Miniprotein binders against p73408. Designs and how they scored, part 20

Target 1, 371 residues: p73408
Amino acid sequence: MRQILIAPDSFKGTLSAGEVCQIALDVLAPEFDCVAHPLADGGEGTLEAIANNLDGQWQTVRVQGPLPDQTVDACYLWLPQEETAVIEMARASGLPLVPVGEHNPEIATSYGTGELITHAARRGAKQIQLAIGGSATNDAGLGLLMALGWQFLDSQGQSVGWGGQALGKVAEIIPPVLNAFPQVTVLCDVTNPFYGANGAAQVYAPQKGADPAMVQRLDQGLRHFARVVREFDGFEINFPRAGAAGGMGGGVAWALETKIESGFTAIAKLTQLEQAMAGCDLVITGEGCFDHQSPQGKVVGGVLELAKKINKPAIIVAGQCQLSQTVLPNVLKIFSLVGPDMPLEKALQHPQTALKKRLVQVKQYLIQSQN
Below, E stands for the ipSAE of ESMFold2; O stands for the ipSAE of OpenDDE; V2 stands for 0.75 times the mean of E and O plus 0.25 times the DockQ between their complexes.

## First folded at step 7 (miniprotein)

Design r6 (at its last look DockQ between E and O 0.87; V2 from the best seeds 0.71)
Fold by OpenDDE base, look of step 8:
Structure r6 (fold): chain B 371 residues (1-371), chain A 82 residues (1-82)
Amino acid sequence: as target 1 above (371 residues)
Amino acid sequence: SDEVEELARAIKYLAKLIFFIARILEERGDKDAADKLRELAERIRDLAEKFEETGNPEYLKQAEELVEEVQELIDEVKKELS
């Protein structure tokens, strides 16, 4: 065993996937040929993870922020070889961009995300990977679509304006004449429908500043918009994942005829994870907390499934491990940062030190396994 | 393949445009033409979905034939409005 792929997720709140890779390289590379392959789930750190794997160029664009009177300098990642842009909607239309006390999903717009897409298209993007986590919005992507040339008119033939408040006013839809936009893939891991008890407004609008009355109005707006879309072209927008990012998942999927994919799956394809793993003898993966749900989802689960598919052994390095090794037959060993020699509090205070210490043990284990 | 997906997407978008044209015709009082355009648009969309799933170029050929029917219908309506 000479070649090792290091393909971790972030250790939430402590280390980025890139930092985990770097520490692993520092420990293992003198003895093993190591390849860093930081991964993400389409959430926070996605752009950084991709930028570490591919020759990416950061693009900064001044766009509309989430609030009507707000402009922001948003960045996205351009991949010139793949002719692909990776866009996080949170950089233009995200919750952290809204000042404290001004959170209002009836007003917040996704327009700036549409401007990023337009900029990427003009830059020559053939593909756009759109991560839609961390939204401030519940506008079903209306603002985004308006930036792409869609018009949504009220009963008086006037534009409905921006924000979740606009949804209930839509009476007419005017598509752009030319679909000159690249293929957009929406990255999403949520399964929420467009509206209802599990819909965008009911589940996510409260964390975006909606009170109970506003949640009801937003949900009614989504229901109304869904009806108008159905009347327009027969499309049923109330499907699983459509509720992502305040209905943006559904709105973009409908308008652009795009697919919604798992963030991990999309990133794994884009970064050629399978090819990288095929070239290695072993994969090391990990996350902050490896539990009973980890094998079935997200980055670590995806890596393990892929490793199993192509018959590669795996090692897990977790911040905390709640599973016994016996649960995963394709895993050689699980290492936990937290242990008798490293209390949780100390690991949280000194995550780099904790990881390094555990990776030294991984190194020792690997050396012993070769003998 | 990426090419199949791109072409399927383009055809689905064309179906949306046809639905939009149908609405314009309906608003002008040409309900029969509007209904026929909607029918054609639905069939075109269905063919695009089948093409996306199978990659079978026969579905493209069938979609092209329906697009020709759409064009003929639009041309007829234009003549009546002239």
Scores: ipSAE 0.578, ipTM 0.863, lowest interface PAE 0.8, mean pLDDT 91
Fold by ESMFold2, look of step 8:
Structure r6 (fold): chain B 371 residues (1-371), chain A 82 residues (1-82)
Amino acid sequence: as target 1 above (371 residues)
Amino acid sequence: SDEVEELARAIKYLAKLIFFIARILEERGDKDAADKLRELAERIRDLAEKFEETGNPEYLKQAEELVEEVQELIDEVKKELS
């Protein structure tokens, strides 16, 4: 019997990874025994993909939003069997939560994300997967850490307050006693350091609302905080990936003695992708790359690398795919949703129909392989 | 293993608390004690990292011995201030 793993990313803006899996199951059954394994890379659709794959419980918590006078209802995914919580920072401290014209990383706080972490810890989490994409903040995680009990004091012994403006005021750091605190893993794929020409402020603060003068102030604040951390325990916070999410990568990794991992790697481990793939004869993966300018996504690339590692053949189904089969030796065939019989605009308007049509062709291809 | 990683993380965080205590002592004028605590905290952290990397329990044992030395130093400072 041929067992097929369906392990796609979402088709961004059109179909969730779970919807892609369901369409594939519907089309390929009963001729093939299919196992759904929806994936994500730590960005859009991450909680939903995990919820479709694992038995989880949504937790909604009223927390501090990115602006000081704002509260939001933010949700995270509790996975009781795995004793793991998956938290997207953007749901509490994300840029989309900030009204246009109010974007200001000097005041935006990550405090609400810390409140989600506290809630998950009290829920019984032993592990927390923290996706940090889409942040509004440049506070190095100070807000998050304050919610966990850290105190950051100025030269007068008073709290430095929230936001990127607080970084340059830090004179004293008071860590809390953390008993039985869960392991927090930061999910990040960018390599930017904490500060400098390629650092958090210079590269990312403009899209969060910073003008050039504010970028300079934020970068200097990050440099100052890095010096205070070095004076505190000798830790060099300016390492690759530390600059993600306005310095949160570095701040959390330092403060909580934890690591930064790629989003795909963490999600693949959490959902036991390798074990699922080992039990199948073939993997079908895919993504919604509907324009030729986009490179291969992290999910498709990661699935293909794993499939190669454990000697499994693969089929790719994508909106449009720029990859050559000759470049990917374990790929049997690539199917594009967009083609002469399905123009781009029609595929975007009717993505379920477009995907179903291509999966019927995949089915026909696979049946021919059995003859 | 998960157990090695969890224990190593806990020991590294304990070192962070020792660095904080060293700062408190320095602010009180006990610079020699503060310097010694910082040296011990660095060694404890280094041993925890080696324990995490290798799983070798000798590194854990050495870290625990240094933690006892930290406690003895703190006790001596407390006694001298009585």
Scores: ipSAE 0.746, ipTM 0.921, lowest interface PAE 0.8, mean pLDDT 90
Fold by ESMFold2-Fast, scan of step 7:
Structure r6 (fold): chain B 371 residues (1-371), chain A 82 residues (1-82)
Amino acid sequence: as target 1 above (371 residues)
Amino acid sequence: SDEVEELARAIKYLAKLIFFIARILEERGDKDAADKLRELAERIRDLAEKFEETGNPEYLKQAEELVEEVQELIDEVKKELS
């Protein structure tokens, strides 16, 4: 009996990766031995995908929100067997937590995200996967670092305080003595540097509430902080990816001596995707890219590269697909949810039905190909 | 491997703390000790990076020897300050 690994991304805005797996199991499991392996790219749905793949425990913590006078109940995922916590910064320091009209990256702080890291460490985490998408902040992770015991002082020896406005005031850095540190890996897929025309402030601060004058002040603050870091230990913080989450990518990588990894790569390693795939005869992957013209996301791409590496055939189930099956490595067939029998509007209104219909076709394809 | 990455990270962080101590000594007027600690911190960081890249424990051993030099220098400073 054919062993099938079902390793999809979420169908953004319609179905979680776990829901995609469950529908695939319902259609395919009677005829095939199926293993569900829901995936994510480090963005929306990441904690849910990991929780479905591994036996995860939700932890809810009252922490500092993105605004100084705000507290929020933020959850993170604890994986006891892996001794790993998975934290999405957006749940403590994210843009959706800021009320309409109050977005301001000069005052928004990442302190609450640092409180989640502290709670995970106290819980027993040896590893922390920190997804940094959806930030409200442009503080280079200073708030997060302050929660971990770092001190950033101005020329008068006083704390610089919170927010992107604090960066330009840093004159002295005092690191904490960390004992038995959990290893933090930052998950991010953007390549922006710390500062400059393609940097954190210039590219991302406008969506966080910055007008052009504020963008310039924030960028100058990042440049100042980069100089102070270089004077402190010679570290060059202006590298590709350092601009992620208002410079948090750079700040955390520098301060905690950690790496920035793609969300897919980190999740694939954490869930042992390659090992799971090696144990199967075929992998089915997919994503719901209904508004893309030629969609191939990082999850689907990553799954296909792993399948190619270990010589496993793959089937793709996608929302809308203009890709040729002949140019993709090890791909047997591509199934699009949207087609003549399933218009876009109907697929969006009834995503479970659309996916089930295509998986029935996948099932028939596999049965016919066996003969 | 995760263990190599974890150890390399810890050693790099130790080098960061040595840079911090060097800054304190320089502000207290001991530029010679500060410069020596900065040189040792840079070498320790470089060895941690090589250990991270290769997994070769020889780099870890060399870093440990430099950490011992840091401890000796700090002990000398402590005696002067006591």
Scores: ipSAE 0.715, ipTM 0.911, lowest interface PAE 1.0, mean pLDDT 88
ESMFold2 (binder alone), look of step 8: mean pLDDT 88; pTM 0.868

Design r7
Fold by ESMFold2-Fast, scan of step 7:
Structure r7 (fold): chain B 371 residues (1-371), chain A 82 residues (1-82)
Amino acid sequence: as target 1 above (371 residues)
Amino acid sequence: SDEVEELARAIYYLAKLIKFIARILEERGDKDAADKLKELAERIRDLARKFEETGNPEYLKQAEELVEEVQELIDEVKKELS
């Protein structure tokens, strides 16, 4: 009996990676020995994908929200066997938590994300995986650092306060003395530098509510903070990826000595994807859209590179395939949910039905290719 | 006291700088020197924490002795460069 690893991403907006796995198990498990290994790229669905692979304990903590007068109940995943916490900053400091019309990166704070980190560290975490997608903030992680005991003072010796507006006021940095602190790995798939034309404020602040004048003030604040950091300890904060999450990538790399990894790479290591794949004869992977970006480090691309490395054949199931043909040495076949028998609108209205129909065809393909 | 906290923070930051030197040495292929500096940095950091918690100057004395070991390692690397 052929052993199949089912290692998909979510079909964004329609099906979670766990739901994709369950449908695949329902179709394939009667005829094949199937192992579910749902994945994510560090964005939406990351905690759920990891929880499905590892026995985790959900922790709910009441923390500061992105707005100064807001509190939120944010959950993170505690993995006791791994002594690892997995935190999505968006659950405490994310754009979806801000009411429509109130988005403002000059006042939005990452303090609540720092409270989650503090809670995880006190629980005994030796490692923290921090996914920084979906931020409401442009504060370079200052709020997060303040929650960890860092002080940032203005020229009058008073706290600079919260939000992106605080960056331009920093005159003095006072770090905390920290006991043994967990190693933090930031999950980040953008390459933007801290400031400048391709920096955090210029590229991402508009979607967080900034008008052009505010973008200029925020970028100036990031430049000022970079100078203060350089003067403080010689650290160059303006590197590729430092602009992620309103400069948080740079801020935590500087202050917490974080590692930065692609979301897929971090999740694959944590869930031992390569080891799971080695134990199987075939990999089925998929996502909502397979195109030029998939081979370049999206979940499907990462799965295919690992499969190629260990000489495992792969099948791709995609919501849509924008390439007419993708030639990859270890890919047996690509199945698209959208096709002559399944128009896009119908697939979007009935995604479970569309996926099940295509998986039945995958099953038939595998049975026919057995002989 | 406020002075104890300020001094403890300074010592903590010294340990951070020692770890940065260790990374540079590791990249140059001197893993043994890098590993020794990393170990010394963590011990200095622990002493800074104990000093902050207790105010006991014995922890400062122990940290000073470890800083002397760091200086000896840096001086040895400096001789190799010249």
Scores: ipSAE 0.013, ipTM 0.422, lowest interface PAE 7.8, mean pLDDT 86

Design r8
Fold by ESMFold2-Fast, scan of step 7:
Order: sequence, then C-alpha cells, then structure tokens
Structure r8 (fold): chain B 371 residues (1-371), chain A 82 residues (1-82)
Amino acid sequence: as target 1 above (371 residues)
Amino acid sequence: SDEVEELARAIRYLAKLIKFIARILEERGDKDAADKLKELAKRIYDLAEKFEETGNPEYLKQAEELVEEVQELIDEVKKELS
C-alpha cells in the first residue's frame, strides 16, 4: 500500500475540502505517495473544491439580483482546459443576497443566473454545470430562461414579468433558436416534484418568506405552468427533482432538454475521480458532520460506491461516527474525530487539531497493517 | 459518450421547435399541416431518446430523414402562403 488518494468533502462550517487535503498531506506524504482530490456535492464549497482540483479562473459579472431593483456582482468558475463553466445560482439569485425581512418568492427572480449562463457561453463554454442550491426563488427558472431569450406571455400578449407570481399568468411560450448553446447540466440532490404536498412551494417557499396563503398561490402558479408546458409540447414537468430551486430543476430540464444530476456525480466526472482512484492503492475520504452518528454525506457515499465498483479499499475520517466497518465491506476502518480522547466540544473548537490527531492514527494503522 | 448526449439533446430541442411551429400553424387554421408536424416532432424526439440510450447511429440517420420531411412540409406551407 504505497499510493493513497485523499478524496474528502468539506468539514462543513470548519474546514474546506482543500484544507482537509492539506492536513492529510502534511501527516501522510512523508511516508506515503499521496494525491489530493478535494470534492463537493454541489452545495457550499463546490467552486472552491473544483478550483483546487483544476486550473480554474474566477469570473465576476454584474447581474440582476433576486429582487427586481437589485444588482449584484456574482462570481462563477471558468475552466479553460475543460471548456466548462461552473455556476452556483445562489451567487446571483440566492437567499443570502436578500436582506432579512425582504424575502419574497412571489417577486424574487432567477434572471441573474441566466445572465451568468449567457456570459459563460460568450466566454466559450461548451458545458455548464449549474448548481441550484440556496435559491431565493420560486419562479421555475422563468427569469433564467428569459435571460436566454425565452418569452412567456400573458393572455394579452405582454411579458408575464418576474417572480413566482408570473407563473400563473403564462398563456403562451415562445422559445429562442439556440445556436452553439453550451450543454447545461443541473446539479441537485433533492427529489421533490414540481408541485403538490411535497413540491417546490409547499416544502421550500416558507424558508424564502412565504406565508401559508402565498404558498398556496405559488403552488397554484406551478400547477398552471405545468399545464401550459404540457399543452406546449407534451412534457410532464412534475417529476422527482423538478421542484428543486423553486421549480428551476423542472423548468430548465424541460426548456433546455437537459438532465438533472447529483452534484457529486457531476463533480466526480469533471475532476476524473474514477481515473485518479484507479491509479491509487487506497482511498481516504471523509466529512465533518458532528451532528450525526454515521457518515450521511453524498460525497462519502459516492466515493465508497465508486471504490467498491473498482475494488479499492477505503478509510473514512468522519466528524462523528459509530458505525461498524462490517456494514461497508470495502471499508477497512472508520476514524471518528470525536472519541474518548477528543470530546465533541474540543473537536468543534479545534477542528484542525482534531483532524490531525486522527490522521496520525490513520498513518499508524497503515504502517502496521499494510507494510 | 458526452458527444452522444450532446447531439441527442440538440435533436430533442429541434423537435421542441417543430412542435412550436405546429402550434403556430394550428392557431392560424392549418390543422392538417400542424398535425403532421406534431407527428414528425414526436417521432424525431423518440429517435433522439433511442440514440442517447443506445449510441446507435441508425437512429440518428432516421431522425435526419424525418427532419428533411419537416423541411418539405414547411416549404409546402410557405408556397400556399404565397
């Protein structure tokens, strides 16, 4: 056992995936040949993890914010060698951009996210990875699509305007002719349908500022838009994942004839994780979830499934875990940051120290078990 | 492959545009031409799905032949509008 792939998620709220990799390199690289491969699930830290793995260039664009009278400077990551842009919708159309007390999914627009896509296309992107977590919107991606040249008209032939309130007004749809348009892949890990009890408005609109009456209006708007889409081209928009980001998952998938993919799957493909893992003897992965009794992250799960597929042994370093290694036959051992020698409070206050301590134990395990 | 996925998506979008043209013709009273375009669009869409699933270029060739049929129908409509 000589070659080790270090492929962790971020330890959310404490350490970036890149920082986790650096600590692991500092402990393990003197004794083993280590390759750092920081990962993410399409949420917080995604652009940073990809930028650490690939030669990425940050692009800043002045775009429409989530509120109609707001403009924001939003960043996306350009990967020139891959001819790929990675865009987080939350940087242009996200909940954190809305001042407390002004959250309103009836008026919040995704138009600025569409402006980022347009900028990336003009930059030369052949592929766009669109992460849709953290949205302020419930507009089914209508704003985004309008920025791409789509027209949504009311019964009087006028534009429906922006926000979730616009969905119930749509009477006619006019698509643009898309020349040399980049391939857009939507990154999402929720399974909610477009509308209904488990749909976009019922589940997520309250955190975006909706009271119960507004939730009902938004859900009715989504149902109306689904009917109009069905009449337009026969597409059934009410599928699992379509409710992501206020229905943007469904709207974008329908309009651009694209797919919704897990964030981990897209990032793993983009960074060539399987090829990196095949070149190693063992994988070390991890996540810093201190509130759970076992690893529950999409990144750790994805790494373990891939390791099993290509018959590579794995070691897990987790914030808190009490799972038996026999539950996961390809896993050699699980190391928890929290334990008898490291109480939860101390691990939360000094995460770098806690992680280093466990990686020293990983090193000792590897020296004694694999040489 | 990624190339198969990209091409299949482009063909599905083309089928969407053909359905849009069919709606315009239907609203203008040419239901016969609209119904034919809707049928062709559905067949083109189904072929794009099969092409993505299998990677078999025969589905791509069949889609191209149906696109030629769409062009012929549009030219026929255009001549009648002259």
Scores: ipSAE 0.622, ipTM 0.875, lowest interface PAE 1.5, mean pLDDT 88

Design y2
Fold by ESMFold2-Fast, scan of step 7:
Structure y2 (fold): chain B 371 residues (1-371), chain A 103 residues (1-103)
Amino acid sequence: as target 1 above (371 residues)
Amino acid sequence: SDEVEELARAIKYLAKLIKFIARILEERGDKDAADLLKELAEAIRDLAEAFEETGNPEYLKAAELLVEAVQLLIDAVEKGDRELVKQAFDKAHELIDQLKEME
């Protein structure tokens, strides 16, 4: 009996990676030995994918929300076997937590994300995977760092306070001393630098509530903070990826001496994807959109590169595909949910039915295979 | 390994703290001690990066020796002992030169 690894991303807006795995198991398991390995890219569905692949314990902590007078109950994943916590900053400091009409990156703080990190550290985490997508903030992670014991003081020796507006006030930095802390890895797939035309404020602050004047103030604040960091220890914070989550990528990497890694790479290592794939004869992967602009999405692309490295064939099941199979060397076949027999609207209204229909075709293809 | 990565990052953070101490000393007018601490901090960071890349414990041992030199220098400055300060400077420079030859 062939061994099949089912290693999909979520189908954004319709099915979680875990749901995709379950449907595939229901269709394929009677004929094949299947292993579910749901994946994510560090964005939507990341904690759920990891929890389904590893035996994770949900931790709920009451923390500071993105707005100064807001508290939220935020969940993170504790993985006791791995001594690792997986934290999505958006659950404590994310844009969806801000009421309609109250989006304001000048006052939004990442402090609550830092409280999740301190809670995980106190629980005994040796490693923290910090996914920084979906932020409401443009504070370069200052709130997060303040929760970890960092002090940022203005020219009068007083705390700069919270929010993106605080960046331009920083005159002195006092790091916490003698603190053992877990190793933090930042998960990020954007390449934006800390400041400038392609920087955090210019590109992302408008979606967080900034008008053009506020964008300019925020960018100036990031430039000022970059100068203060350079004066502090010579670090050049304006590197690709540093602009992620309102500069948190740069701020956390600098302050905690940590790396920024792609979400897929970190999750693949954490879940031991290569080892799981090596134990199988074939991998089935997929995502909601697979097209010519991004013929290999982060998860699908990563799975295919890994499969090629260890010489495993792959099948892709995608919500919508616009790419020719001839450009994918290790792919046996691509199955699209949307096609002549399944229009986009119907697939969106009945995603489980659409996916099951295509997985039945995958099963038929595999049974008919003579190679 | 995760252990190597964790130790290397801790040492890099220590180098950051040493630079912070150097800034305090510079503000107090102890410019020679501040400059030496900055040099030691960079050497410690470089060794931590080499340790992170290779896992070779010799880099970790070398970093620990430089940290000891930093502790001696800070102690000497705080006590105001000019002879002890000179000894700490001489030892730190000798260790830095030896490590550059080894790498």
Scores: ipSAE 0.583, ipTM 0.821, lowest interface PAE 1.6, mean pLDDT 87

